# VHH binders against q54qf4r322to513, part 1

No score or structure here was measured in a lab: all are predicted.

Target 1, 192 residues: q54qf4r322to513
Amino acid sequence: IPIEEIMFKQKSKFPNLDIPYILVLLVNLIKKLDNGMGMKTEGIFRIPGHTSEVNALKKLINEQGEYQFPPDLYSIHPIASLLKLWLREMPQPLIPNYVYDKSLECQSIEEFIVFFKFLPASNQKIITYLAGFLNELVQPDNVVTSKMNLDNVAMVFAPSFLRCDSQDMILANVDREKTLVKLIIEGYLKLS
Positions, changes and structure headers below are counted from each chain's first letter, unless a header gives other numbers; antibody chains are not in Kabat numbers.
F, E and O are the ipSAE of ESMFold2-Fast, ESMFold2 and OpenDDE, as the mean of both directions, binder to target and target to binder. V2 is 0.75 times the mean of E and O plus 0.25 times the DockQ between their complexes.
Where letters were taken out, [cut] stands.

## First folded at step 1 (VHH; framework vhh_etentamig_d1)

Design t01
Fold by ESMFold2-Fast, scan of step 1:
Structure t01 (fold): chain B 192 residues (1-192), chain A 122 residues (1-122)
Amino acid sequence: as target 1 above (192 residues)
Amino acid sequence: EVQLLESGGGLVQPGGSLRLSCAASGFTFSSYAMSWVRQAPGKGPEWVSGISGSGGSTYYADSVKGRFTISRDNSKNTLYLQMNSLRAEDTAVYYCAKDLYDFWSGEYFDYRGQGTLVTVSS
């Protein structure tokens, strides 16, 4: 459903939360899993979760009013997969399609900040939140075991930030999309 | 078993006031956000107002902001909607709803009461 509808629906339960609760839920679950070792899992966000486990987790979250999970309910991979899946299934990606080409013209964090300020407020808040999480994920103490450095994370998350609707340009734009997401992750402190 | 019982509807003239009540049972009332949703004849449901579990935060649709006030009494498991400056456009069946956050299907509420009819007419 559109971000605006999600934010409107969650106001009565989470009035002080300015991003979709599902993102906070999944990010916190990743951070807490394995006594805080979830973010150090080898291949995190690269290794897909088993389809049946992803579907079971999706069903569980939709059916539980409180959305509380035992720390050991699922491995990291289904949770990480569900986070990326939710972002990919949004009606409009975080970088809306109507500014896709303009976003790829950004060659520095300073250029991106100018571009970023013209995005809808809800998109800005979600991007800032995710950039902070991903910046934490790519710190050296996590990367030494996860083997998912900045370039790796930017590559696997590009489809969650942007959606190329031109079949002929998908392969040509892979590196440009990765570069943009890399700028977002590196520069997250300047986004707020 | 979750139960929601609305009351307080009726016929009122434009500019008048009504106070709706919703008696809730079967769940820990203070732990859940509650909403008022209305459905006018021949139209889809429209969210009207919402209140956090503690009562500390309230939200309103633009169409009713400044005219309606949502409140709750957690000691009595009761939700209220004070409706002032009523207009013909406010004519609808009003439902008390326990909020459900469904991030995929787009459903707003898992429990609705039987509703209470509000008719604003001269």
Scores: ipSAE 0.018, ipTM 0.243, lowest interface PAE 6.1, mean pLDDT 82

Design t18
Fold by ESMFold2-Fast, scan of step 1:
Structure t18 (fold): chain B 192 residues (1-192), chain A 121 residues (1-121)
Amino acid sequence: as target 1 above (192 residues)
Amino acid sequence: EVQLLESGGGLVQPGGSLRLSCAASGFTFSSYAMSWVRQAPGKGPEWVSGISGSGGSTYYADSVKGRFTISRDNSKNTLYLQMNSLRAEDTAVYYCAKGLYHSWRTPFDYRGQGTLVTVSS
């Protein structure tokens, strides 16, 4: 499901939204769930939701529509799992495969910003939105209870931002991918 | 030991009304959101409505919005569905479910035996 096609299909309902609505829906649900405690949930994004519960949530959103989703009726872990899954199932990852190796060469926020400006506009907008959410997620007020610091969040989100197309390099690139996601999260305010 | 028992179904003419009840036992009723799910003949289950544990938030499927009202009485451990302006398409077995209906646990663990609603003239 190409990003361009998703954006075209949602234009009539959400003309002012420049990122996929499902991302906004899931992020807002995480923030509102459990009386605003969603982002403070221990192990958020690390503890998986059951596959069948994630599939039931996906089916409910598809059949009943995004505006009818009942946030107070679901637990945080299936919602968090669905967010990561949706990003992993994109035809092209947020950091496109054709610049995978180049992205891993970034050693600083400044180098990442230069690299980032050459990505497609749609990828830039989605990455900026997610970077903002993840930057908020790793603030001390949330980490005290969630136990998910910057390193933990970067590690669990790496597969949602990047896809290694070489099986021989998957284990060798784990730390490099984590480093890039840390730069994205820390550099959020400079992504514009 | 979770038990859910639906009642109130029956035969009604188009445009009529019915009130379904669900008697819950075996768990702290007020601590759980509750749902109504229906299954029409030859179709899969369809989530109809949900209500938070306190009753402060209610949600409805587009197909029933404006016609059905979900409510609960936590002092009596009872869930209700008030169905107005009934249509032939509302014909189904209606199930009470603990939490939001989902297939990750056995349906029998979290839904009752159902109550049949037939809308026909």
Scores: ipSAE 0.013, ipTM 0.218, lowest interface PAE 7.9, mean pLDDT 81

